# VHH binders against TBC1 domain family member whacked (wkd), part 8

Target 1, 363 residues: TBC1 domain family member whacked (wkd), of Drosophila melanogaster (Fruit fly) (q9vgl8)
Amino acid sequence: MATAPRSLDTISLCSTVSSCPDRNGFYGGFQRTDKPKEPLSKAQIIAREKKWLYMIDNWSIYMSKNYKKIRDRCRKGIPKSVRPKAWFYLSGAYLLKKKNPNVYNELLEKPGNPTTIEEIKKDKHRQFPFHEMFLDEQKVGQIELFNVLKAYSIYNPKVGFCQAQAPIAAFLLMHLPAEDAFWVFVSVCDVYLQDYFIPGLEVIQNDAGILEGLLKKTCPPVYRHLQKHKVEPLLYMTDWFLCAMTRTLPWETLLRVWDCFLAEGIRVIFKVALVIIGASLSRHKVRKTCTGLCETLAVLRSPEEHIVEEEFIINNMMRLNLRVEDFQIEHTRQKARRAKQKAQQEAESSGSGNGHRRNMPTL

## First folded at step 21 (VHH)

Design j1 (from f3 with S99T)
Fold by ESMFold2 at other seeds, fold request of step 25:
Structure j1 (fold): chain B 363 residues (1-363), chain A 121 residues (1-121)
Amino acid sequence: as target 1 above (363 residues)
Amino acid sequence: QVQLQESGGGLVQPGSSLRLSCAASGFTFSDYYMHWVRQAPGKGPEWVSSISDSGGWTNYAESVEGRFSISRDNPSKTLYLQMNSLRPEDSAVYYCAKTDYEGWFGDFDYRGQGTQVTVSS
């Protein structure tokens, strides 16, 4: 990828398949890079790895008595060699696996819901199609993806299967053995993104409102522009949140964001979203060219490359201190808005005289 | 030409207060979010606080929240940082900054020489 802004045309050009994979296993697509990474010395890499391995060996002590050090080391970036083990511990999957011996294998032996199985089979071929693990000729990655998604659908039938889960499972399988990936996947879906995937998708709709409220507070001109052009948050943020950025960010940025996400939870996704929205539309010159919904949405769906680069995202999300209280305030506002809408609907229905239709216009 | 001039630092005892000022010129001050950043000897820059262009939104690093207060006066093109309950770890050169964006994000644009704050017992 060049320094040009990310767009549908840019994505199409970057989907060309190369004859060999990059250092991350990609033959093509926007997550492939031929750009060299500035290397640390071998001694520096080993020192960071040693610090992480020591922390993992003393995990309960750090979690209970020095969580700030875990958080700060995640923010610095987890070394590639230890990242899978670090994610396994950060997510709590280590404890889930310990408490549930043989459960994954038992779930694999069950037939599953036939309709759900067919949906999984159709969708698994679309995940990271340019990555060596998921090419049709490799088949092992496709089999493991099917197994993890099937096992989860049986493990949590309240959710079953949501297509947004497939990229998360595939992403984890690129880092972890299948059973370990399964338990991290369970933790992400059931704890970090709790209730996101329940049919009806009510929680993501609430979080869209919270994101909009935070944008209003932190970047009012961008908020007003989105309101003016009726750009509803679900139009651009749904994929970002449901897939935990796995289909949105360049690979190195995605890894760094996940290092933070597994330590600090969903607020990281909110911060990344606010950086993308704000940086993409904060300049008046850009807003002047976005004269309607389609132009504005295109900017958000294809952010400029520099905005989604690793250091830009990480450094700028650290300048946004969002407390649990900030989210509670916005949640309360969303609850009050819904209650006010219910009361208004009831008053209009009661005051209309019997037999009247609702006054809401058709779209 | 963007110009930022920090002042108000000094040598103080722990628990003391100081008020820093930043005089701005060479740009439309009221269009930009403004920031305080500090740098202790041998360390990299540390973001301290941000304030929106209108002054209606403020945000603070965890290390200073509850002790520091950022404010601005757009007519006089002046940014302030009220620092209360100062600690030795607050010792640094303090810089005011803007970015190339109309928001909290972007690369900080430092133009002043900063003002030294030293907190020692």
Scores: ipSAE 0.602, ipTM 0.865, lowest interface PAE 1.9, mean pLDDT 86
Fold by ESMFold2 at other seeds, fold request of step 25:
Structure j1 (fold): chain B 363 residues (1-363), chain A 121 residues (1-121)
Amino acid sequence: as target 1 above (363 residues)
Amino acid sequence: QVQLQESGGGLVQPGSSLRLSCAASGFTFSDYYMHWVRQAPGKGPEWVSSISDSGGWTNYAESVEGRFSISRDNPSKTLYLQMNSLRPEDSAVYYCAKTDYEGWFGDFDYRGQGTQVTVSS
């Protein structure tokens, strides 16, 4: 999927921008929709809203004794009216905010690292440029985005600022007041995507290997096609994982995926990725037209519309039951692969290289 | 024309076992992942299990894991579901299914008439 900032110009805004926002606040761009949503009945919506509000009022009990109920209700979709508060609770941000009174305001008063501040200023204008909150520098959304990103860079100086964080923070500000959004953002960056944004980006590289191993297991013909054309996973999955799909999915799909992501963690992003990769390349006729790296990568970056629609993504990711053991197996394989690569590199650099072949790698 | 025919259902007591089978025709069976889907009265369809084209990868819904086992025999174009330790909540019409994709994903637009499984105390 193309990023919104690169498609922006004055002519594009005039030619693709509506005079009023859609139901989600978009004046244009790929995340705007004029299509009607297939409804639950009004009675079903009200019933779900009441169940969610009751669950939130009793959150500690549900969290400790009935988390499966929370998860199942997230999988059904969180009603739009309740979703911001539900995300605040799901992420644990309500506890973070309660335990850290005034910390956000204190961080806002600090000057911050000047280099980091300049990076934030350059990136904030690119976030959701067709959304009513972020249309220009005069909108409060861009001011709040700067504040949240600056506060985080001071809060966690080990990370500072990574440009992939900007779309996540902007996305949260569309749903939550600034301080609440800040604490959800802290939880997402430091718990859900733990160490993803550390300089060097080593964790995303390991997760790319895990994704490849899961694809090999679950959809071998697509895996073999990617191998044949040397399509390494970092070429297509980096933006998906680092930005938590916020720049990749149609809006309604993104909201549903985040309902699940905040309940079940990073495995949801893996499942969504596997659906996109598999469905995009599973038919032999499609693979036949993808004769090289560029054609194959283009298909993955611009999936057919029906593949990224809400019902397709949600229904198909639910048909992929990935257990902790499945991830641990692939993690162990990636560790072994890295250890073998390091041992070979050390042998080559020391001049201890050996003409022996077919030796079993060491773990 | 894709045709799927399920069989092997019946009335059983809790804790019993049943083996379902599905005869397939009208497509290259060995090219497709196959699935079991069930539907209880007044409920929507529920995915139960999937098996890869070769049979080398299987996957199960949480509600049935450890109790159900999916398998296939490509030469005879037959899909199976071994159901052990049956519970009243497993009562449903069971369908074998395929999609238009060569993978676990897609809509279950192709399914048979189904076979009734009833687990009563």
Scores: ipSAE 0.605, ipTM 0.861, lowest interface PAE 1.9, mean pLDDT 86
Fold by ESMFold2 at other seeds, look of step 21:
Parts: C-alpha cells; structure tokens; sequence
Structure j1 (fold): chain B 363 residues (1-363), chain A 121 residues (1-121)
C-alpha cells in the first residue's frame, strides 16, 4: 500500500507551509508556476489546517457549543497533516488515555490468554501485506499490531479477539503511535461498533435488518431485486460493518469516510453501504445480468471502481439525510422481530412449541 | 431529448413562500427519482430535496427540512417544490434534476436554465 508515515513525531503538527509530497501530483518542483488544479490549492489546505488546529486547541468548547461545526469540517475532509490528531480527539481517545495512565503498558506486561494469543499471531501477518509497516515479523508495525490486539483482548475479555478487529487496529497504527492507536481502537470497538465483536449474531443481525429496512424505504427496486434472489444482508454487509470499511474502500475514500465516521458514528457506515448497494444495482441493465443470488452477490462484493471513488461516495451519502429518529424506528422494529424469533426458537426447542402452527416468516 | 424546465422563482421578502415547478419531457418521468438542487453565485451545487419515482419517499437537506416540501404529479410529468419561511440564505438558482440511476444516487443531470430565487435582506 505504501502510505505516508502515521507517527505523530514524523508529521508536523503546526506549520506555516504544508506540502504533501506527491499526493496525486498536486504540487512538485521549484519551477512550477501554474495555478493549482482541483481539488484544493496549497493556500486552501493551509487555511483548513489552521482552522483545524485552532478547533483542536479549543476542543471542549466546540464539543459543547458547536458540534455541528466539527461535523461539517469532517465532511469536507480533514487535512492529511492534522488527521491523526483530529481522529484522536474525535474518538474521545484523548480522554480515555488521560483517565487511564499506564494502563496500556500494564496490559502489555500481562501474559494474555494463550488461545487468544495464538489466534492473533495467525491473523496479524495478513494485514496490509504490502505496506512498509507490516512487511516483516520484526518490523515495528507487526510488533505494535500484536501488542495493540493483545492489550485489547486483556482489556475487554468479554470480546477477547475477533479477526475483524485486526484490520481496524492495523489501519489506526498507520496514523497514530501505538498507545494512542490503542485508545482510539478501544473507542471504535466498544463505542462506535458496540457489541459487534461479542460472540453471537444479535447486534450485527439487527443492524443488517435496519440496513434492509432503510434500503426498502430509500430504493425499493434494489430492495425488490435482493428479495427476489434471496440475497440476505449478512451475505454482503458483514465485512463492511465489522471492519468499518477498512477492507472495502479505496484508500482516499476510506480516509474521508473515517473522517465522517469518527464524528457521526455508525450511521456513516449505513449511508456508505446504502450508496454501494443502491448504485451497484440501481441500473436495470445491471439487475438484468444478475439472474440469481451468486451474480447479485458478485456485483455487491466487487463494486465498480467509480462507485467507491471518494467524490461519488461522499457526495451521494450527503444526499441521504437519515436522522437519529429513522434509525430508532428501524431499531425498534428489528428488536421486536428478534424477540419474536427467539420466543419461537425456544418454544420449538422445548417441545412446547408443538402447539404453534407456523414458524417465523422468512424475508 | 431530455428536457427539464424550471419556473416559479422570483424576488421575495424573508418569511415568504414560493412554489417552484419543473416540466419534464423526453424520458419516462415516472421511472425516475427527481431532485431539486440549488446553486448560489460562487458556490458549488447544493442538494435540496429528492423524491422517489412513485412519490412515496421524500428526503430533504437539513437546511430546508420542515420548510420545504417536494411533490410530483406523474400524469402531468411535473415536479414541485413548495418553499415556506424563506431566508436570505435560500437565495440561489434552483434546478430540477435526475440521474441515470433508478434511485437517489449518481451525478445530477441539469438540462434546464434553472429558476432564480432571491430572498432580500
């Protein structure tokens, strides 16, 4: 992958001049005199960096008095030089770290569950295998990835380790020093993706149902196609949600989506998912080629490049105003469906369900 | 072939109402989601509202929710935007648009000249 350094000590925190080396060729050489082309000019980048640094220096005021400004600036994209610090603050990790001095180092000194340690060792080498941080078992990135995942498994033994967590931790280590990355990781796993990694399917299954209900409301033709071919949401959305898109999106799109995700939470993942599902299957000519389940899943699992590009994803998710109330309505509906399914399963398992003539409806 | 013609704009005072119309032709209007987009001078396009092909689902930008109402009449191939409690920041050229997607996604296709809405001071 080969991205810019993510350590805080290698990126300038405050500068009157900022030049991103060779980001898609925006600037180069001392002899360039042409006007900057879109996206932002160097002057615009510096202005946004100054606004972000000021906002971070006054974070508690913005959080209490003007959170809408934080959100709107995240939606515009966080400047590369500021992004690691902004993520640290957006996630609330700065508070977690302050309240828990030395906890990360103490966790590293503990042996951990041997079974969990072996699971982590099996999985960590598969994360971003062509990125300079993770090429070799003795590289700092591989050591830090093991340490963060081990520390978390001890910190939250209810979860332990889930393979979907490894790409999240690796992604954060590309941006932040290990202890800071650990606390952002704790916040993402325990707050943003609350209970996703606990054994069982209840939370992710409920969110899959919410996604399906939102799709039914916002794009019925695509919903009907998925129903027709019995394409259940867990078949395509599980990795998207559990890994917070870290294995799904091109790099620049992923960074922008995370800028929004850390500000607005899981509903950003829902909106991105709805754009991918809708745009991939909304054209009738595409649905006509999707004559069954396998063909439909192939389209969803390998979206066309233009659909997952930065501008398409960001612009289209911003055209979908889903309020907290919309999610609350669907959450209540899915909670009721889940309770009914549990009661029916318990009745059938106990033998007392012999008096029930019907099973749960199938979607 | 595809034609969209916006009308109903004007110069009004803050707090006033306006009703925009968009006459559509050259495509099967009832098959497409329709949208209102506005653009103030020197600013980029801003999505305002969307309505599904049947009219059963509507969605509004936060800045206009509760004040604007989108509707459509498929037999007459006409899209509407009722704008209430107008504010100076609503001043813009308003365009109706569709995309080539059967949904709210895609790049907006602007075919009309738009209709100017100006809310003074």
Amino acid sequence: as target 1 above (363 residues)
Amino acid sequence: QVQLQESGGGLVQPGSSLRLSCAASGFTFSDYYMHWVRQAPGKGPEWVSSISDSGGWTNYAESVEGRFSISRDNPSKTLYLQMNSLRPEDSAVYYCAKTDYEGWFGDFDYRGQGTQVTVSS
Scores: ipSAE 0.656, ipTM 0.877, lowest interface PAE 1.4, mean pLDDT 83

Design j1 (from f3 with S99T)
Fold by ESMFold2, fold request of step 25:
Structure j1 (fold): chain B 363 residues (1-363), chain A 121 residues (1-121)
Amino acid sequence: as target 1 above (363 residues)
Amino acid sequence: QVQLQESGGGLVQPGSSLRLSCAASGFTFSDYYMHWVRQAPGKGPEWVSSISDSGGWTNYAESVEGRFSISRDNPSKTLYLQMNSLRPEDSAVYYCAKTDYEGWFGDFDYRGQGTQVTVSS
């Protein structure tokens, strides 16, 4: 991945470590906030909590007969007290855990692939280093993060371990007990982000093309700017999609996006991406100052604070009604494009007769 | 100064059609995405439909898709909403709006009085 020349916040308080955690457990980093949140009234919170608990008690009926109500309530935001349980149900992890009652503990007893274990050990220390759960090797959070990632690598050896999975697992452990977090993690990696983490990363390449096609339809001036300056989608969207925004968004926005993501799937990540790309570059004055690839990429990697705020992201993604058919059309185009690319690469390899001089196309 | 003036509302029966208009002035109409937003009593504003600056891309809220059609006439600086198969839940004050972005994003600017649509059940 290319690094942006501008960092997200090089001078702000977010680059320092505080002696006190914020309301979400962060001592520093860009996801820390000291800004107060204007609360709903106590009565409104209790009313929403009651509605959610009733839906959870009747989950199968709501999922089969009234899914729109589940979706609409997710879009309004899940109350903090109910959110972990709601995520457990939304993801289908409650069924996975019920059907596999001893599997997590059995996986923990297995040694795992030594190379994979070393990769996990290197990567787990980098996850949310300023969050209270992950500060110390002796903290349950670090131990549980290792355990969840190791268990998954054994559970799905086709993937093993992809570094992008670590922030997802850590994020879930902030909300759920380890075994519950494991099954939500399995659902996210294997269903929501199906085949994203298979070596070769073909699915993310297809999704990058889909995002580009959707941007062309919905915001042509921004699309043309990106094409003009050779800003390929993988340069800015790879981390957003592989990590499910866990390293990209301010904390409160991330929670709201995940409320929608677990209800509606990957299309939410696409919509959030389109809002960020579009709003960051839609003003002609901004595009004029972005005279090349580096300047344009820097804007996308360090969007203005108001663009990534909770209400801006949620409200604006709701104004983008992208149907399954819209994604199917772009998916078909990207599969055809990849098939042509593979056939061209195979023809060039066979036709040249000398593999030692062949180079892969540069990005 | 941005000016938007909605018209074409009324009292109709379920299944009826109405055509709303919005006359725009005080900005370069052809540079902006335009939107219809409605507000029912006791509810917050609800996005209904959007149309790109050229008219080449349209998007509709799930609740109105297939029944409503947004269009624009850039020479006359006019936005339209054709509303077919009206239902009682479509009853609201309808506003046309723009944002300060060249896209569907941003906070809606409401400059007009809106036009009342009432579908009697």
Scores: ipSAE 0.602, ipTM 0.862, lowest interface PAE 1.8, mean pLDDT 86
Fold by ESMFold2, fold request of step 25:
Structure j1 (fold): chain B 363 residues (1-363), chain A 121 residues (1-121)
Amino acid sequence: as target 1 above (363 residues)
Amino acid sequence: QVQLQESGGGLVQPGSSLRLSCAASGFTFSDYYMHWVRQAPGKGPEWVSSISDSGGWTNYAESVEGRFSISRDNPSKTLYLQMNSLRPEDSAVYYCAKTDYEGWFGDFDYRGQGTQVTVSS
């Protein structure tokens, strides 16, 4: 790779700011690029667009009888012109919107929780600050972002607002009209990332354990290195999973990963994470220079540019065939570990009576 | 100087079995994950299977899982692919590969001449 690695967890203030946006609308930041994309021929683009439009026109048939075709076409990449409509269908948002006529507008008319409203107002300024849609408060993008987040907080008060949701909503608004973006956002938050945003963030902790178990199986030397230096998964994976990579990946890679994510669910995020962790630390000479926690974590947060490039991520996640039962086995293992941990905590808190209670057995 | 030499291909009928071998030299074989990659006429390379450096982890493309079995013998620097219940769709040139990483990812380099597998009715 000729270029230095980019930071995964921060927006660089040293990035060049241009007077003109790039092809994706960025004036600066790590997601801006001046590199031209090597395009498919005009004929190839038209052929792919035609295939996608036909599939969308026959969506229920493809979903019921030929889902693998949908998956395979997502893996090849959705043409830019069709991608917003494809995401709307992949997420199931078209059904949500159809079943809930005028609900978005009704939610917008409600006042909302004042504390939540203030939290949303603070966070909307931070989303994609170098993108043309979000440059300032007077732009339609920030207004729509506030509206989507407010509507969601009223729609699902069990969650309300979690700041990790803001970059997801902003990302969707870059592609979809506000009401369509709202229903995709509802699907992502409530189905794809189910219970991720409930206070306490318990589900992401379980998924961190699953990721660690999968890493142990697929990349033992990398797993051992992380264990040796006490690099706990939540230190590097939390933002990746809660924000669905929206603040982490270069723009073109992010679009391709979301093409797969909306078709195949959270396991795509797991596969992308395993590629990043593995490729960043699999070479022994790299691990030799990572003499502690800080050095190791820095490598994971600033991977070499080629590792996060579009084709590297997509091609390498396809070389990792993780079956649904592999995730279920690890999920069960993590639930058992938490049950043992909870039983130990309860035994410790209730054991003050000495002799009235037996220690809980290990699970 | 990395060298990979594939062998064991042939012309067989559907449902048949074949065992491919790959002799490796010019690198420390036991340090690398090894892979089988196939290329059908007019198509790009397709990943088939991977095996860890120790042999303790194997992974298979969805299209071949349950039918193919990858193995290795590190002392003899040899990689194997047992292919059972062969289908016409398995017809391709099969290559042994490693990457520039010591893991299951990276760009495939250092492929040999390959060995032709043809499955016809």
Scores: ipSAE 0.580, ipTM 0.852, lowest interface PAE 1.8, mean pLDDT 86
Fold by ESMFold2, fold request of step 25:
Structure j1 (fold): chain B 363 residues (1-363), chain A 121 residues (1-121)
Amino acid sequence: as target 1 above (363 residues)
Amino acid sequence: QVQLQESGGGLVQPGSSLRLSCAASGFTFSDYYMHWVRQAPGKGPEWVSSISDSGGWTNYAESVEGRFSISRDNPSKTLYLQMNSLRPEDSAVYYCAKTDYEGWFGDFDYRGQGTQVTVSS
């Protein structure tokens, strides 16, 4: 029997929203938590804050002469009180802002591309819909999100606006004032995730292949399961990488992963992905229930809660030492595969017995 | 019942080599990734190295890479750690471990007493 659509809407609303926000500002959604967290002692918090403030006061020295210390302290977790300032320094945004006085405000004064503006307006409403900063169209968070995304689209017209950028910008605005958030956003989009958002998405496709190669090396049975059921990496990893995990991880895990990500770059996202893929599918009982594409993909898109918990993710990604050379090896293998594919296409297109050779372009 | 027995530790001078062994029983050794973990006095556990079930993939903590070599012999159910160019900071109790996952991740399952390595000049 048919019930009025209004009844279904009211049932869904009542099951997803709390009357007050959690400690992180969420009224609902998977990133909300009511579970108490055992706090560090006051002495431990103060000691870590003191170390971070000292490093920030001596930032250029630490960056040039003792970067390992910065990395190690990020891996331990950045104290909440210092985290926004630490992210501002880790990303290099402090230098970008210093070198570009008034640029953000000048970009806000420009009209922008009308088509891009409408795309931003449509997408900003979906970002963290149960977070106190973004609940209402009139909230400062919604206004600032629009401004940051518009300013970026004018700043880097080669990219313009990609929908995956909206959750990153919103996430940064939860921690930083708008102009500071803008410069961290520029650094993340243009340096950390360089060329990810260029139309065509070629770079994320290359990184999907790298992830698959790393999985083959580190977790062969899981790799074989994905191959058997034709589960292509882009089906599960695209949102993880393009949004820098901002829509994937529980809040406390996300903060810790970003502490590492801003220090160590994209390899952190690869390591987190390998933990999720491996842990989700490494147990025989789970693979047995994943008899096809849909079942396997469902497991990867909705990983068990314990797999994405803070300590599980952080501890296990630390046990995967992936050096720059490991990524370069996989990148080279993918270039060789593409070159072989291109040569096959050219031989097929040139007809039978055509001896005309086409050289690869030089850079 | 899972049993892991570490041996081969000792007191050595800096620059020396040692070879640790771990005898395994009570589980299908060839099904699991194996690991070395160390714990210095007053410190938490530190991951040292991992090796895949076949031995085809190895991974090392940054602090030991190039100096330590992990290996396994599946027929004899034995895990090894060759430690070269030992330094005082390598001094610790060394444990072998597995996890409840087929892979390098998961909670370490320590069953042995460990073997003490002391590097002093």
Scores: ipSAE 0.621, ipTM 0.871, lowest interface PAE 1.8, mean pLDDT 86

Design j1 (from f3 with S99T)
Fold by ESMFold2, look of step 24:
Structure j1 (fold): chain B 363 residues (1-363), chain A 121 residues (1-121)
Amino acid sequence: as target 1 above (363 residues)
Amino acid sequence: QVQLQESGGGLVQPGSSLRLSCAASGFTFSDYYMHWVRQAPGKGPEWVSSISDSGGWTNYAESVEGRFSISRDNPSKTLYLQMNSLRPEDSAVYYCAKTDYEGWFGDFDYRGQGTQVTVSS
């Protein structure tokens, strides 16, 4: 297409789409950037690449005896040239692929559920629409996206297809060959985001409560503001967690967050969320302008650019040490809070109608 | 203008204890989270610990957790760091810091002289 990469209105083309892609392949959208990356020197890049390649060549030893070094190097950022291979190893996908030769190709040959296939076809066209890999249905990116999502739906029929999985799969295909991307995708969906995509979405509801409890502990003024205006976490955090930030963060921030996420798991998503919520609403001046639910949600759904920049997110999430015990404590406290909240709701509504157990004849 | 004055550093043997102090002025101390940051020669700054404005929430880098204890006294506008079981790797200049946010996040403002901690043979 001579005018635009996709079927876009001509008037919006000059305001939203560039004539050539940025360094990351984007023609437009919020993830496009013309800002230069502040690079390490060529010597520093080569040195870090050598350290990563050595570590990958000795992966079993590092995983068993020096995991801290793997984690610390992920936190510094993985060099672009080695990042795809590093993600493949970090996720454990290299073992999944090794144990399952030909399984991806076998899944592609199966017909799949017709309803699920139609859902995938509709949704694949909207993933990263301004990125060179996904411009139209004849691009390899859209073909591979369909294949990965179809294969997964057959691989894990308890989940099938959840709309939030499409941006994750597309994101992985921007970095990895299709079969490798499939096994990383399986690991992310079934291990890192375990049970997130099972129908009913019970785990995200639980994690919303944990996030709220962590916010109350770490940043009480922001917590109180959200409570005052009845801004429940599910109103803003659902997409952040289900899509693993792939639709939320600027590109370079997203890559760095995923470098950490694949090493440290879901707690990274919690830390990023707490930085965004806290920094967006922690200044009293901002809270004064957020006089209700809509104003508060607008701030959270469109965070200031500096808050979601790479350096800010990474530096600030490193100042929040969250252990497994912290999550267990919050889960327990949330159960107690929900029990009290339900009792209050029953008391407030008990003046008429069904206020207690219905009498049932006994025999 | 914000002023922070660190003290209490010294030269000690491994396994020793030290208590650092930071006297604050030029801002409403009780409104801000406070932090300790350390910097070894030739290295970038490393976050050590944070404490909430009330002192009710504390957080520690993994490298010091269980060994260091942060505290504050809001009436005297003073921040403390109790450092136990010191190791050679803890050798650094220690700075106290604040940010422009009501929380642990934001760019650190650490403009004091710092206090040198040296842990050696």
Scores: ipSAE 0.632, ipTM 0.875, lowest interface PAE 1.7, mean pLDDT 86
Fold by ESMFold2 at other seeds, fold request of step 25:
Structure j1 (fold): chain B 363 residues (1-363), chain A 121 residues (1-121)
Amino acid sequence: as target 1 above (363 residues)
Amino acid sequence: QVQLQESGGGLVQPGSSLRLSCAASGFTFSDYYMHWVRQAPGKGPEWVSSISDSGGWTNYAESVEGRFSISRDNPSKTLYLQMNSLRPEDSAVYYCAKTDYEGWFGDFDYRGQGTQVTVSS
């Protein structure tokens, strides 16, 4: 990662920002923090760094024979100095890059779909606008973000470009060189968030139903409140899942969640969502003040600060063991529910002679 | 005012079973999710299991899944942990706990002395 700072002239155009970045490179925005550094001692950090470097040197053995140790160390937090390399290995991007030695550069030479290119150009400037890497159109960060998104749109034309992908790509570029970031991005979009970005967005609608079923099981009073006020899951969870929390969480929490996410997959996003939903609405005093849809949704979209703090999120997601079977049960229930709804809609619509389906909104 | 009393621990051989109990008082037991947490010497607390206020939902740490069973009896204000196929790594002081939330999350409140479980060859 280049340490050359962006021009402060561009930064000064944003009247609500500081002249000095925080320790993470933010001049402003909700992810900036002026709070002191984390409490771990230098000796603890060095010990964790050594363990991580050893695991990376022996990665294939650990993944095949001792995955639980990798997972547990991700849950404790990856030291900042090692995190980029750890993410590169956790995602499997190191294998993708090895198998495809010139593909990223070849994709950059291609023109791409003109409509997609224009969409990328319009959206890339909105990503982390107060972060030093993305402040100026002529800076390396904006150029690399465009390149990664363009390359991906050519690499996977079934998806092309979805606006929700831009914050993910930008986030990865803050940690990794462009080609490495591209392969982690490919892995995240095509494996971790498989089929999330295909037009129609059917997979996230299914996952919204799974989340609702898990909430009903784990925290019924909150589920009943959401049902009472007609708060559909897509109203609050869509951005959380499509952007992998990159637009939702405070920076330090986001880093810790991604340490777990790259090790354990989408179930981490489900767990974080359940903690936010449950903790935000589990107290009767809070539900009393949420007398309708708007008030309830506002609480979920702007959770109390302590609920999204690093230790609260990590500790509480660890108290929720979600197995593949738990997801399969809810998936089966959603399939049965959809089949029943389809049969009902066909029966109701067949009496009128009209079709029963309408276009899905595109994100 | 909140009181939790754990019992049922002991010294056993690997593969043995034990049943822990937790008697609760000083709060409305049936309103709270209840938890078992264990602490081995020199280690931090480790979440073991949780049960919803009605008893309709249970959840287990991966390390004990399939071997331990949590249950509750709300009329008697008692929480249980059936521990089967015990292993040396299960050796710890076991505490029951609640949180300030009407759910499985929040800070654990430990009011009891705990009960020692020791599994040795």
Scores: ipSAE 0.622, ipTM 0.870, lowest interface PAE 1.7, mean pLDDT 86

